# Designs tried in a protein design chat: VH-VL binders against q9nrl2r1430to1533. Part 37

Target 1, 104 residues: q9nrl2r1430to1533
Amino acid sequence: GGVHELSAFEQLVVELVRHDDSWPFLKLVSKIQVPDYYDIIKKPIALNIIREKVNKCEYKLASEFIDDIELMFSNCFEYNPRNTSEAKAGTRLQAFFHIQAQKL

## First folded at step 1 (VH-VL)

Design u3f (framework fv_ustekinumab)
Fold by OpenDDE, second read of step 2:
Structure u3f (fold): chain C 104 residues (1-104), chain A 121 residues (1-121), chain B 107 residues (1-107)
Amino acid sequence: as target 1 above (104 residues)
Amino acid sequence: EVQLVQSGAEVKKPGESLKISCKGSGYSFTSYYLGWVRQMPGKGLDWIGIISPGDSYTRYSPSFQGQVTMSVDKSITTAYLQWNSLKASDTAMYYCARLPRYYSSGHFDYWGQGTLVTVSS
Amino acid sequence: DIQMTQSPSSLSASVGDRVTITCRASQGISNYLAWYQQKPEKAPKSLIYAASTLQSGVPSRFSGSGSGTDFTLTISSLQPEDFATYYCQQYNRYPLTFGQGTKLEIK
């Protein structure tokens, strides 16, 4: 049900945040550090934002939650070549997510 | 069985608008990305862009940015590629193709049969 | 953008032959490379992804290898249905880019 689903979202976000490869995704990219990021990425998102949405019960469907997570990874792969540390971390974290998402 | 079925061939004139479609079936439509690829007559493959059916997030090739618009209708598991004003140079075969999310939306695992668009005066 | 260059652009071979097609990236793309087969007036078909992983349903005579900038598609024993144009494609970074294609013709 909905309560179980929300709890599952919360737990999954916690697991994602605690993952060793979460560092590129914990918060939004700094425009100061990456000046051209927002010229490329038009729908920025990060785990802290997703967590907030979960906490506020903004996700009504698992697909909505999954879509935000996938957007987060999509942004990473859109900006970063796959051979970068960020992309590699994203690849691993996404794989982890896909496994965990089977429980949703 | 995964299928991508595209709309039929189009014959248009320069300046006309066009919207072609790609219907997905046999899989969870929002669980995969969809991409569009152009193939001009006798030429190779050109990536146009990808779209996330779940939230309609898009990424366009710089060469096609502002030239076409990708969209989806999730209710009928259909993706669209549209032009507001066709050019003769838009004459080509257009393919839609599925991109697995599990593989970081990189490669195309299933393809539509293509839609031939002919633009001539 | 990452440019993909295939070699050769065309080649002729006979049934039973071992065929090798090369794809070179203008910069390192790790193993984020796919191979496609396209027959005349048909849509491309996925053969290989992740440089060396065979797409489901693809015959085992097809194989891919390589990492970084140089990649190879190999057909161990060419069959009549293998005569087609082959494309490589990188997905290391957007925009996604294809090789110019290699047309494999019957000798």
Scores: ipSAE 0.006, ipTM 0.668, lowest interface PAE 9.3, mean pLDDT 91
Fold by ESMFold2-Fast, scan of step 1:
Structure u3f (fold): chain C 104 residues (1-104), chain A 121 residues (1-121), chain B 107 residues (1-107)
Amino acid sequence: as target 1 above (104 residues)
Amino acid sequence: EVQLVQSGAEVKKPGESLKISCKGSGYSFTSYYLGWVRQMPGKGLDWIGIISPGDSYTRYSPSFQGQVTMSVDKSITTAYLQWNSLKASDTAMYYCARLPRYYSSGHFDYWGQGTLVTVSS
Amino acid sequence: DIQMTQSPSSLSASVGDRVTITCRASQGISNYLAWYQQKPEKAPKSLIYAASTLQSGVPSRFSGSGSGTDFTLTISSLQPEDFATYYCQQYNRYPLTFGQGTKLEIK
């Protein structure tokens, strides 16, 4: 537990944030720009929220951290049709995440 | 050779603004966190906060939240600690120090020489 | 916050002595503990991290031990350059917290 785990999770989140395909995931989807998003997506999440949860020691298990990242991608694919730039970015970033998670 | 070089001593009056600096060299600046630590005269070490130079993400100690601002300028590999309005209680030595993000993350491996800030009259 | 308590606050010793400084955390911190040495009017210097791992360039007479809540810094044969204040620091949880320091002074 603690700062070593937080630093490992923070490093992974930072790598995701810096990826070219992170733009749909940096912060929560705007209700003004996308009014029906919160009618469809019941558990919204974004990289800024995940990073804050890491920093507040809210993940008791590594699996909880991984679940929140996977929820973020799942929400993307549920809301966005496969041919959208959001869904394509999500597919590439998710693949990157799976590779990075194994290296740590 | 890893070095953190801090700006020189400051003598200020209450209410004045101040920005002190910490310049890193000899390493990949964006690959490490930078932390700030205060040491009041004759006292121990007190953690202020950390900043990620790569994305400017900050984490402050609750005791310093809202009291100071941390920032970085990647183009000159320099971190800053800033006060909008100094108080006499800000009189202290201020250290910057580097934190690795690898296996032993959260400790300070290299320290700057310190910047003495004196706030009086 | 995790409170770090060092014992003793100060001690006097002679060159060649075996010196032991202790550090106690108010809750379990596993091995996420560092030790620093600070000489008068100088910046702190990293000695040990992960409770027992020596920082590169630190003499082998320094050693650290412990896990959980109780930690020890040992200097096996004190040298003149070792007279300084020593600090422990936990990095298991934010905020990062230091002990109050142990001043090692010449007898």
Scores: ipSAE 0.005, ipTM 0.620, lowest interface PAE 11.5, mean pLDDT 88

Design u3g (framework fv_ustekinumab)
Fold by OpenDDE, second read of step 2:
Structure u3g (fold): chain C 104 residues (1-104), chain A 121 residues (1-121), chain B 107 residues (1-107)
Amino acid sequence: as target 1 above (104 residues)
Amino acid sequence: EVQLVQSGAEVKKPGESLKISCKGSGYSFTSYYLGWVRQMPGKGLDWIGIISPGDSYTRYSPSFQGQVTMSVDKSITTAYLQWNSLKASDTAMYYCARSKGYYFRSPFDYWGQGTLVTVSS
Amino acid sequence: DIQMTQSPSSLSASVGDRVTITCRASQGISNYLAWYQQKPEKAPKSLIYAASTLQSGVPSRFSGSGSGTDFTLTISSLQPEDFATYYCQQYNRYPLTFGQGTKLEIK
């Protein structure tokens, strides 16, 4: 993407990270803490990874950026029961993201 | 006693719409996910998808995504599987099944008796 | 998708026999494996979940074992009512997938 798009992605990532419900998504899940996570989730991703991709200008299309964010949430809902704090946080953060993504 | 009772057999033509039902009783309907499973004649079991009756959150098998729609009516503790346009290849037995746990990923513990859907010209 | 492969696809046995059915996953599924029994013209019945835990009301002659990719359903002493088709199913990740089934017939 262009410089403007890159800035928009960067800004959105910053907003996501600063959100109160970002805590499940800030970094990759620890295999030590969650031993079976990577047996289930085969495309792990987190906000720090997405941020790095943004910084490296790896997203050429907004859709690519959105896909990674959606993957992040998909992984959350794939692994976590709906009544968990992680899933609930994910639900709220995803809703926030969907609103902000309209600006991209 | 947990029970899942499905609607009766259907005989349809290609292109017709169809909505079959699965009524749950004997348990908290909104507390357990419900799945749908297809079994083509003489074949094995195919997972269609799963739905959360409480909030209608759904997840479909990629093979069935866009081909069917799952829904629920909580007021009568009934789940539905519907087609907008049936194909001959949709001919099969369709089962609803309750997920055992509160986990999104759970095995099935109770099954409906099945609804036979026959689609032919 | 995770492919589940059962072996054998069919087998014949006699009452009283020890019967073993295997299920292999194309990738690790931990213990997120269930077994179901289906008789002709009937709905499946849940037998085992979490690879080795018997569903309530299931006779103790049924047992399940395994973890990761290889799983086994065992009937220690086959009874007349056990002749049916058996399916394994993984619920490690979506989409959920079933084995192709094992038909257990009377010899």
Scores: ipSAE 0.013, ipTM 0.691, lowest interface PAE 8.4, mean pLDDT 92
Fold by ESMFold2-Fast, scan of step 1:
Structure u3g (fold): chain C 104 residues (1-104), chain A 121 residues (1-121), chain B 107 residues (1-107)
Amino acid sequence: as target 1 above (104 residues)
Amino acid sequence: EVQLVQSGAEVKKPGESLKISCKGSGYSFTSYYLGWVRQMPGKGLDWIGIISPGDSYTRYSPSFQGQVTMSVDKSITTAYLQWNSLKASDTAMYYCARSKGYYFRSPFDYWGQGTLVTVSS
Amino acid sequence: DIQMTQSPSSLSASVGDRVTITCRASQGISNYLAWYQQKPEKAPKSLIYAASTLQSGVPSRFSGSGSGTDFTLTISSLQPEDFATYYCQQYNRYPLTFGQGTKLEIK
């Protein structure tokens, strides 16, 4: 716990943001562009929201941080059919996250 | 028919190594996380951790981190739970269970029959 | 870690009774709660997930309700095969945690 975990969270979020497959996850889905998204997804989240929570020291445990990132991927696979670019990007980014998260 | 079949009961001495197995059949093995649960004699259920057979991603309960190792062999649809050095306090029933969902935060739907591990000198 | 507390720890009931078991989470878990039934010397069996959704093959006398921190498992008319230990489990936050169990015994 503490300061070292928060620093590790910031580094991992930055690595996720820089990843080529982060594009579906950078910010909340637009209701204008995707009108039915918020009818289907009840707990929306994105990397910009997670990064704000890290910066405000809202995560007390590594498990809370990991849970928010897993929620982001879960939302992606729930909304997007398996053969979409979004789902494929999510699969690759999640695999990258799983490798990095083992260090937490 | 979904089945999880676990290896048979084990009687070991403290300090010995052990590897128990859980073989899945009747479903796409790599599509579901597999979890392990401990039940000490006369006690409740303790969540050990979960593994993704598709990519070997693991999440351990902090209480079990470093005490056991979860692994998978996709070619024979089998998950493993391993100890390098058993303690008497490891005496328990060990269950494997299939997760219902896409991520490690999922409920269990199918359970193995359990493997009884007894560690005594 | 989220602590799950079940009430009561044990209860005695008769066939035909309406039985209620409660589960409380130390933090909000939305509807990410499951119920399991375990008979002596047997593996647990899944009863309910998402707080209120029955697993396939589970009799309709079983029902689950609640959200947030307070959850209930109800058996509307207790049958002889229902005497068992019942466990709740949260799967909203890592690590996943179980309640201590409620043992349902013959009166």
Scores: ipSAE 0.005, ipTM 0.577, lowest interface PAE 14.4, mean pLDDT 87

Design u3h (framework fv_ustekinumab)
Fold by ESMFold2-Fast, scan of step 1:
Structure u3h (fold): chain C 104 residues (1-104), chain A 120 residues (1-120), chain B 107 residues (1-107)
Amino acid sequence: as target 1 above (104 residues)
Amino acid sequence: EVQLVQSGAEVKKPGESLKISCKGSGYSFTSYYLGWVRQMPGKGLDWIGIISPGDSYTRYSPSFQGQVTMSVDKSITTAYLQWNSLKASDTAMYYCARHGYRWSGTLDYWGQGTLVTVSS
Amino acid sequence: DIQMTQSPSSLSASVGDRVTITCRASQGISNYLAWYQQKPEKAPKSLIYAASTLQSGVPSRFSGSGSGTDFTLTISSLQPEDFATYYCQQYNRYPLTFGQGTKLEIK
């Protein structure tokens, strides 16, 4: 990806970060606070890691970027029961992402 | 009205610590990266790095990595640039600037600058 | 890092003159180039982004052109308030880098 694609991906990451429902996704889940997380989730990811990958030009295709965002949401729904604040935040943020991704 | 207001001039000695500030107003503070730029006396502009106020993500220019620390306090819409141990070579005007236009690449609004003088 | 080189480093001009300042990148940066104006003892002011797009409130006598490695800033009819130092800056790759500046002085 060129900087035009990087600009689009970075803008989308910025929009996600500033969203009220981004709090479960800003950084990797703490092993101290959630000890069983890494036993269940085999490919952990968070917005700070995705943003660093964008800045290092590691996404060659828009689909790779989208796949990492979707992995983040998939991990949330796999670990967190449907009725949790994390799962509810994830559901709303994912819907927001799908609307924003129409610009890609 | 978008405005960035920086703290006042500082006169320090080598080895001292310093923290300068940049307060944003008139826009959604967490929606834009904030950058720092150094201008040594009589010289051009050097980009220091960016901070995302929403999540405190930082990216530094390689020449400034480990030399300074950027931070933010969202509750008072203020960003900071900090030195643990100042050197005479840190004498410069320091600007904060908002990164605009869909990428943290353009600097659309600038603070007035904070002059830092480090002299023995 | 991408190196930005401006030419000339300084020039003298008179009010009413057409002034052209050039900026060259050490590698291709597409149109990811911004121009800034800095007056003595003042913070820089954004003039142009995306190589040719004027910032809101900037007079139409300013224009930018170019893509890839070679860029120009033109002032079509120089005014007294235009005497300043001008900087180009690439935002194609981190770290962001500026040209060394072009000082525009009264003749």
Scores: ipSAE 0.008, ipTM 0.615, lowest interface PAE 11.1, mean pLDDT 88
Fold by OpenDDE, second read of step 2:
Formats: sequence, structure tokens, C-alpha cells
Structure u3h (fold): chain C 104 residues (1-104), chain A 120 residues (1-120), chain B 107 residues (1-107)
Amino acid sequence: as target 1 above (104 residues)
Amino acid sequence: EVQLVQSGAEVKKPGESLKISCKGSGYSFTSYYLGWVRQMPGKGLDWIGIISPGDSYTRYSPSFQGQVTMSVDKSITTAYLQWNSLKASDTAMYYCARHGYRWSGTLDYWGQGTLVTVSS
Amino acid sequence: DIQMTQSPSSLSASVGDRVTITCRASQGISNYLAWYQQKPEKAPKSLIYAASTLQSGVPSRFSGSGSGTDFTLTISSLQPEDFATYYCQQYNRYPLTFGQGTKLEIK
């Protein structure tokens, strides 16, 4: 934990952001582009928000960090049908995350 | 040419089950969402819900949630709307319609409608 | 739910007339507004989407305008085949909702 853990979170976020399938998750969904998104998703989150939380040392436990990442994917799958590009990207990115998270 | 062909008129009694169909052709069936619309006699249009033929993802209007079920059979490019127990108030014309765009609620092509009459 | 209110509910006009139908949303819907035409015993037909974009094959005498809460459908010169019921529909958010319709009758 401590500084090492925070560094690990930072590195993982960087890797997630750099992943080819990160595009649906880089920032919060636009109300303009998806007007009804926030009628469905009550706990919106994105990689930029998670990154900010990491930078502010808001995660005391790895489980808290993992929970936010999983929430991000859960939101994606709740709103997007499985055959959408967003859901497909999310599936791949989540798989990547699960592998990397084992290193935490 | 995009076409949606619906099944024929139905005459039913209260309590009976019913499943009406909508066959799509002339386009990639799984690439477009489908919607269902109810029109009671002499009344306006009521949106029932939307279905994604590719994976059967659905969203219903709250007014129709639990009242009807939307489904699809991709192998024959057909969508279905069904009731487990019809009510007299279900008497209406039912339309299927293709959504024109992925996130759009626009209905660009319509079936000819299926008239459902429920009476004792 | 977003309520759509059309005005008028009915009107009479003559061939060649300029006709305007209005649609008001109970809340802002940006330009996520569509118009449909329905003739007796026929399925609705898509006319306009995105508030002002004509559907393919729709005559240019039809036009739509508006954004936010107030929208209009205009027929510049009414033709015999235009007598029908017209519906607006919002697709800003679920559930999708229609106006109550405007019946355009021949005078």
C-alpha cells in the first residue's frame, strides 16, 4: 500500500487510458450526445475522474479503486446493448483490467 | 427496398394469449433497432418500446412494462409482440417500425399494422 | 415523461394554402423531434427528423423548424394528398412520446 499502491493505481490508469478500447471511458458521457444517459445511470464515472481520485490520494484501499473501475464497466453494460461498439470495447478493456489488477 | 410486413388481424377474448409478428426485409435486420407503437381506435400513437434484434436488448415504456413482451427471431428477421393475458383495453392497431439511427428515436419505416380486437 | 402538445388539434384548409402546425414539449428536447403523417387506415409515414431534416422522398413543400420546446411543421402549399393527421414525436429521452395529433381536413 501507501506510495507504492498509489503508484500502481496511477500506472494502471495510464495503461487503461492508453488502451485502444478506452475511448468510451475517457470522460463522462455527454448529455448532449446521449440525452437520456443520466436517467439510467445514477453513478456516472470515467477514467478521468478515477485518475483525479488517484492523484488526490482518495483511494485508501485497492478494493475502492477496483470498485470504481468495475462501476465504470457496469455503467457501460447497463446502458449499451452487447452488440454495440461501446459494449464490445468495454468487454475487452475490462478483460485487460482484470489481468492488470492482479498485479495490485 | 426496406419493408416491414406484419401478421394479420386478430380477434381474441379477454384472458387469451397473443403473439403478433413483424418481418423485416430489404435491409440488415440486426443493424437497426425496432420499435412498437399502439394506436387505440380513433386515438393517437403510443410508443410501446424498442428492441435490438442483434441481442434482444429491450426498453419498454413504463405504461407497457410488464404488459407486453418484445422478442425477435433473427434467423427469419422477424420481431414479435406478445401478451400473456389480453384485456379489452388492448384493442388497438399495433405497428412495428424501424428506428432510422442507432441512438435516434425516429421511426423511418413502418409496418402496415396489425389490428387486435379483444372482446367478450 | 416528456409531454408533447400539438396545436391545433384540428384545422380545415384548402388546396394551395400555407399550413402551420405547432408542437410544444413540456421540457427542452433540443432538436430531437420528428414529424409523421398518417392517412386514414394507413400506417404513419416519417416526414421530418432532427426537427428540420426532411426524410428521403418527402416533398420540399414540407418543412420543420424549432429547437428546445417549440417546434413547427409547415406545408408551404397544401396539396390534395396532404390531408391527413400529423404527429410530432420527441426522442430526447425514453420513453418516446408523441403529440396528440393534428387532423388536417379539407375545407
Scores: ipSAE 0.016, ipTM 0.701, lowest interface PAE 6.7, mean pLDDT 92

Design u3i (framework fv_ustekinumab)
Fold by OpenDDE, second read of step 2:
Structure u3i (fold): chain C 104 residues (1-104), chain A 122 residues (1-122), chain B 107 residues (1-107)
Amino acid sequence: as target 1 above (104 residues)
Amino acid sequence: EVQLVQSGAEVKKPGESLKISCKGSGYSFTSYYLGWVRQMPGKGLDWIGIISPGDSYTRYSPSFQGQVTMSVDKSITTAYLQWNSLKASDTAMYYCARTYRGSFYKGYFDYWGQGTLVTVSS
Amino acid sequence: DIQMTQSPSSLSASVGDRVTITCRASQGISNYLAWYQQKPEKAPKSLIYAASTLQSGVPSRFSGSGSGTDFTLTISSLQPEDFATYYCQQYNRYPLTFGQGTKLEIK
C-alpha cells in the first residue's frame, strides 16, 4: 500500500539522482547564474525538492509523484534549447525515468 | 477522439476588439498545451504562442508579444485568442493546435482546429 | 530565431512518383522537427514528428529523415490525395518556426 509506494518513490529518486545525467536537476537553478530563468519558469522544481516531498510523504498517488518529475523535465525543455547539454541530459534521464516509472 | 473546434469566421473593422475560441474535447484538457498559429492569406504558418490550460502559463512569439492575449477557461475546456484593437494586418486564418506539455514532443502539434478566419477591413 | 528553409518552394510531380522535400535549419535542432500537410482551405495535418516518426493514421508512403540541420520528407509513391503544401517546423527552441512551405502540384 502506501508504505510500499513510498519506498518505490524513494528508490526511484535515488536512481535518478545517481544517474549520470542528473546534474541539471539536482537542485534549483541559481538565479545568479541564470538571471532570466525565473522569468520563464514559474514552477521551479528539482530532485532535492522532490526527494523532500517523498520523505515527508506528500505524494498520496503515483500520479502526483510522476507529475512533479514531468514538471522538472518540462521546465528543463521550456528553458533550454533541445540541442544543449542540459536538454540532452534531460532527454536521456527522462527516458530512464519513463522506463522505471512503469515499475511503480 | 481528440477534437479542437474553433469559433466561426469574423468580419471586423480596424480598432475593434475580438476574442476567438478553441474548444478541446476527447482528451484531458489540462494535460496538453494549446498553441495558436496564424496564416495570412496565401502565406505560410506563423507561430503565435502556447498556453498551458492547467495554470495559464503562456509563451508568446516575440512577433506577437503584446499584440494578442491567450487565455483559457478550463471549466469548458476552451482556449481563447483576443485582440484589443484589430489592425488590417491581422487579417488571417487562425488555428489552434494541441501539443504535449511534456518534454519529448513539446512544440509538435499533433491535432489542429479547423481554423477561424478573421477579416479586418475598413 | 531558427530559420527553416524548405527546398524546393514548389514542384510538379505525377502520381506514382517518388517525391523528396528538404528542410534546412539555420542551426542544429537535433531531431525536433515536424512535417505537416495542408490542403487548400483546410487546416494543417500532422505527418511526422521527431524528424522520422510517423503520426498515427498517416500512410506509410510518408517518411522523414535527418538530424541536426538537414531534413527530408519523402513520399515513396505519390497518390492523388498527396498534392498539397508541406511545411516543416522546428520545436528545438522558442520561438517555434516553420519553413516557408513546399507546394506539391500535379504535373
Scores: ipSAE 0.018, ipTM 0.688, lowest interface PAE 7.7, mean pLDDT 91
Fold by ESMFold2-Fast, scan of step 1:
Structure u3i (fold): chain C 104 residues (1-104), chain A 122 residues (1-122), chain B 107 residues (1-107)
Amino acid sequence: as target 1 above (104 residues)
Amino acid sequence: EVQLVQSGAEVKKPGESLKISCKGSGYSFTSYYLGWVRQMPGKGLDWIGIISPGDSYTRYSPSFQGQVTMSVDKSITTAYLQWNSLKASDTAMYYCARTYRGSFYKGYFDYWGQGTLVTVSS
Amino acid sequence: DIQMTQSPSSLSASVGDRVTITCRASQGISNYLAWYQQKPEKAPKSLIYAASTLQSGVPSRFSGSGSGTDFTLTISSLQPEDFATYYCQQYNRYPLTFGQGTKLEIK
């Protein structure tokens, strides 16, 4: 809890944003680019939204932060077939997140 | 003033080793990745790879993986591209270019070096 | 790999003309597209990133548009210094790929 946990979350989000496989996750999916996305995905989220929530101190528990990151990956795998570049990027970034989150 | 200054032209024989350089100045060296791009005579641009000066992380194009090695020396703000054994097909202009490490910009090259001409002939 | 195809491969134009160059990606790249200008025997120069954002110092006669797979570079009123080869490049995913280039020549 508190300032130290929020600092750790900020560092982790920055590392995720820097990762080569972050490109599908940087911003909310555009309805213009992907018209059916919001018909399928009911709880959209992206790294810019998670970073904003960290900066506004909206996460009270580490589990809430982790849940939002996992929701982001879950949305990716629900919308995108396994053989897509998005799903493959998601798989690699999720593995990276799992390793980094263990340091929390 | 942002500058990327590359080493001079090289004339080599097949089988020889070579290391060319790209020196950055006028910016935070570790805040930008450095990319390498090949242009064969009369042809278009072909991406080789990128390197992160801060941690030496590298990403190669599949067509160049195992053919060249990228490295950096942070103390002199210099990146390198190296061949262990040159081939005639390596004859080309080689450019370095910087790209901001932030994910939105990563892969966009805003400033370019002047190029290093490498000629490999017997 | 994402293939980038430019059209036309070459065109001839006169000073003062409006010129449009097209770039097509083999799959969706959102707005992660850049345009570069290369003059003979010189390094490429950055013109545009994020499909439509001008690089600092680039004249306002240059503009970019498009998203997804179809993109255009427009020069509203050609100047003598604009005769060059133009390249598009996607930076949505690795490997980074360039179009084959469009050579803009004096008519």
Scores: ipSAE 0.000, ipTM 0.571, lowest interface PAE 16.7, mean pLDDT 87

Design u3j (framework fv_ustekinumab)
Fold by OpenDDE, second read of step 2:
Structure u3j (fold): chain C 104 residues (1-104), chain A 121 residues (1-121), chain B 107 residues (1-107)
Amino acid sequence: as target 1 above (104 residues)
Amino acid sequence: EVQLVQSGAEVKKPGESLKISCKGSGYSFTSYYLGWVRQMPGKGLDWIGIISPGDSYTRYSPSFQGQVTMSVDKSITTAYLQWNSLKASDTAMYYCARQLYHRSGYGMDVWGQGTLVTVSS
Amino acid sequence: DIQMTQSPSSLSASVGDRVTITCRASQGISNYLAWYQQKPEKAPKSLIYAASTLQSGVPSRFSGSGSGTDFTLTISSLQPEDFATYYCQQYNRYPLTFGQGTKLEIK
């Protein structure tokens, strides 16, 4: 990945964070608030973690970046029933992501 | 009365495509997930996956991911399970079952009568 | 995946007997456990959900208990119509895995 790619990742993360439906994904799930989360989700990830990876240039391929974002959504849908606010937010944010990712 | 009625038995050859159906009635079709379960002859129950009829959200068992496709037609309150290319190993009874959602606390409370799929040369 | 292990795989009993079937999860599933009954050539029937709650219409001789990893289905006094195969299923997380089944046969 080059500078252009890194910049694109940075911009996309910024857009994801600023999205109205980003609230379930901004930070790692609190074990205090959700005691059983990490019993279920074994690869936790959040936008702040992804942003940090972008800033550290840890993504060499767009696919790696996309995989982490998809993992983030996958975790959400694995843990949260579809009718929950978190799942609904995730659905919308993922749709947004898919559109933006096409620009990468 | 809440019912799930599945399509009739199928006899197919390897390589053929197949789409079986599960029609729900007596309840709000979009308010419940529908799960699919495979039971090979003389064997136990294998969870295939679930689909949300309202938005067609799906979750597949890793063992069935890419092997089958779940879909729904809300207008006729019907769910479908389909194969693009059947294998002999797909021979089994297939059940649909209603579930509110995973971790809903109710399990699969209503089951279809099953569709027998036989795949042989 | 969460593996569900039932025991025994098969069991012979007589009418009137007290029967217990166990189901063990490979990891904690809280109370997200269901029990199903399946008779030959018939679709499964839901018996118990949330580990211990009987489905509507299920006789009171059926009961479920347990939480976390160890669960039991108990038939207090076996009736002729109870001879069947029983399955547990966890719905704590995807995939919603079944136990191998326990075939309850008449002695």
Scores: ipSAE 0.015, ipTM 0.688, lowest interface PAE 8.0, mean pLDDT 91
Fold by ESMFold2-Fast, scan of step 1:
Structure u3j (fold): chain C 104 residues (1-104), chain A 121 residues (1-121), chain B 107 residues (1-107)
Amino acid sequence: as target 1 above (104 residues)
Amino acid sequence: EVQLVQSGAEVKKPGESLKISCKGSGYSFTSYYLGWVRQMPGKGLDWIGIISPGDSYTRYSPSFQGQVTMSVDKSITTAYLQWNSLKASDTAMYYCARQLYHRSGYGMDVWGQGTLVTVSS
Amino acid sequence: DIQMTQSPSSLSASVGDRVTITCRASQGISNYLAWYQQKPEKAPKSLIYAASTLQSGVPSRFSGSGSGTDFTLTISSLQPEDFATYYCQQYNRYPLTFGQGTKLEIK
């Protein structure tokens, strides 16, 4: 727990943000650019929101942090067809996350 | 005008192969899933699966996994349902229908007219 | 798999009647439910999606309601062209599943 656990989550989020395939996940999807997104995705989330939750010590367990990251990927695959650049980026970033999450 | 046009009725013997078609027109073919539904004589509707025409991604009902193959030819906006070896139990009407690739909108909003497949000895 | 059960399996009614058909899901499906109409020897026609949203061109005498596990299709004033078999379908989880159908017959 505590400070050490927060530091571990922060390190992992930083690694995800720096990954080449993070671009669809950096910020919440724009309602202006993608008007139907919020009609389909009921629990929107992005890396900037997850990082803010880490900084506010909102994750009490590693499983809660992992659940939010997995929700982010689940939203991506629910909204975006497999043939999109967003879905392809999500597939690669999720594989990277699964490797990094073994540290938690 | 959006439409799905299916191939004509087939009469086959057990063990024979078969490939039926569903041709889309009047819409962006790669923007929608194409689903297949079976209706046995006098029975209700059974979902077979969906295919994404853009990348050939498929998802089958467990009841149909390994029994049929879905495929697509984007150049002629046509989807296919294929059997390697037909059984008498495959006798049914087969419908194709388009579906949005996520949960927004219409479910299965446009349906083909159906292809009757009869398998008898 | 999510099981969809319709009630009744068949119903006899007269033109002008108010008709109600119900559909029950074995687990929660939110509002991801569609209704279809099928006439003899014809393909199904989409009537309603998202439990209560009418498909374009469908007469206003058709309405859908419900959420979660219990859903209803209502025809407020039955017309001769409405005699058909009606199917509900959930599209919340794969595999997609249909109800067994309700045959609406003339009295």
Scores: ipSAE 0.000, ipTM 0.565, lowest interface PAE 14.4, mean pLDDT 86

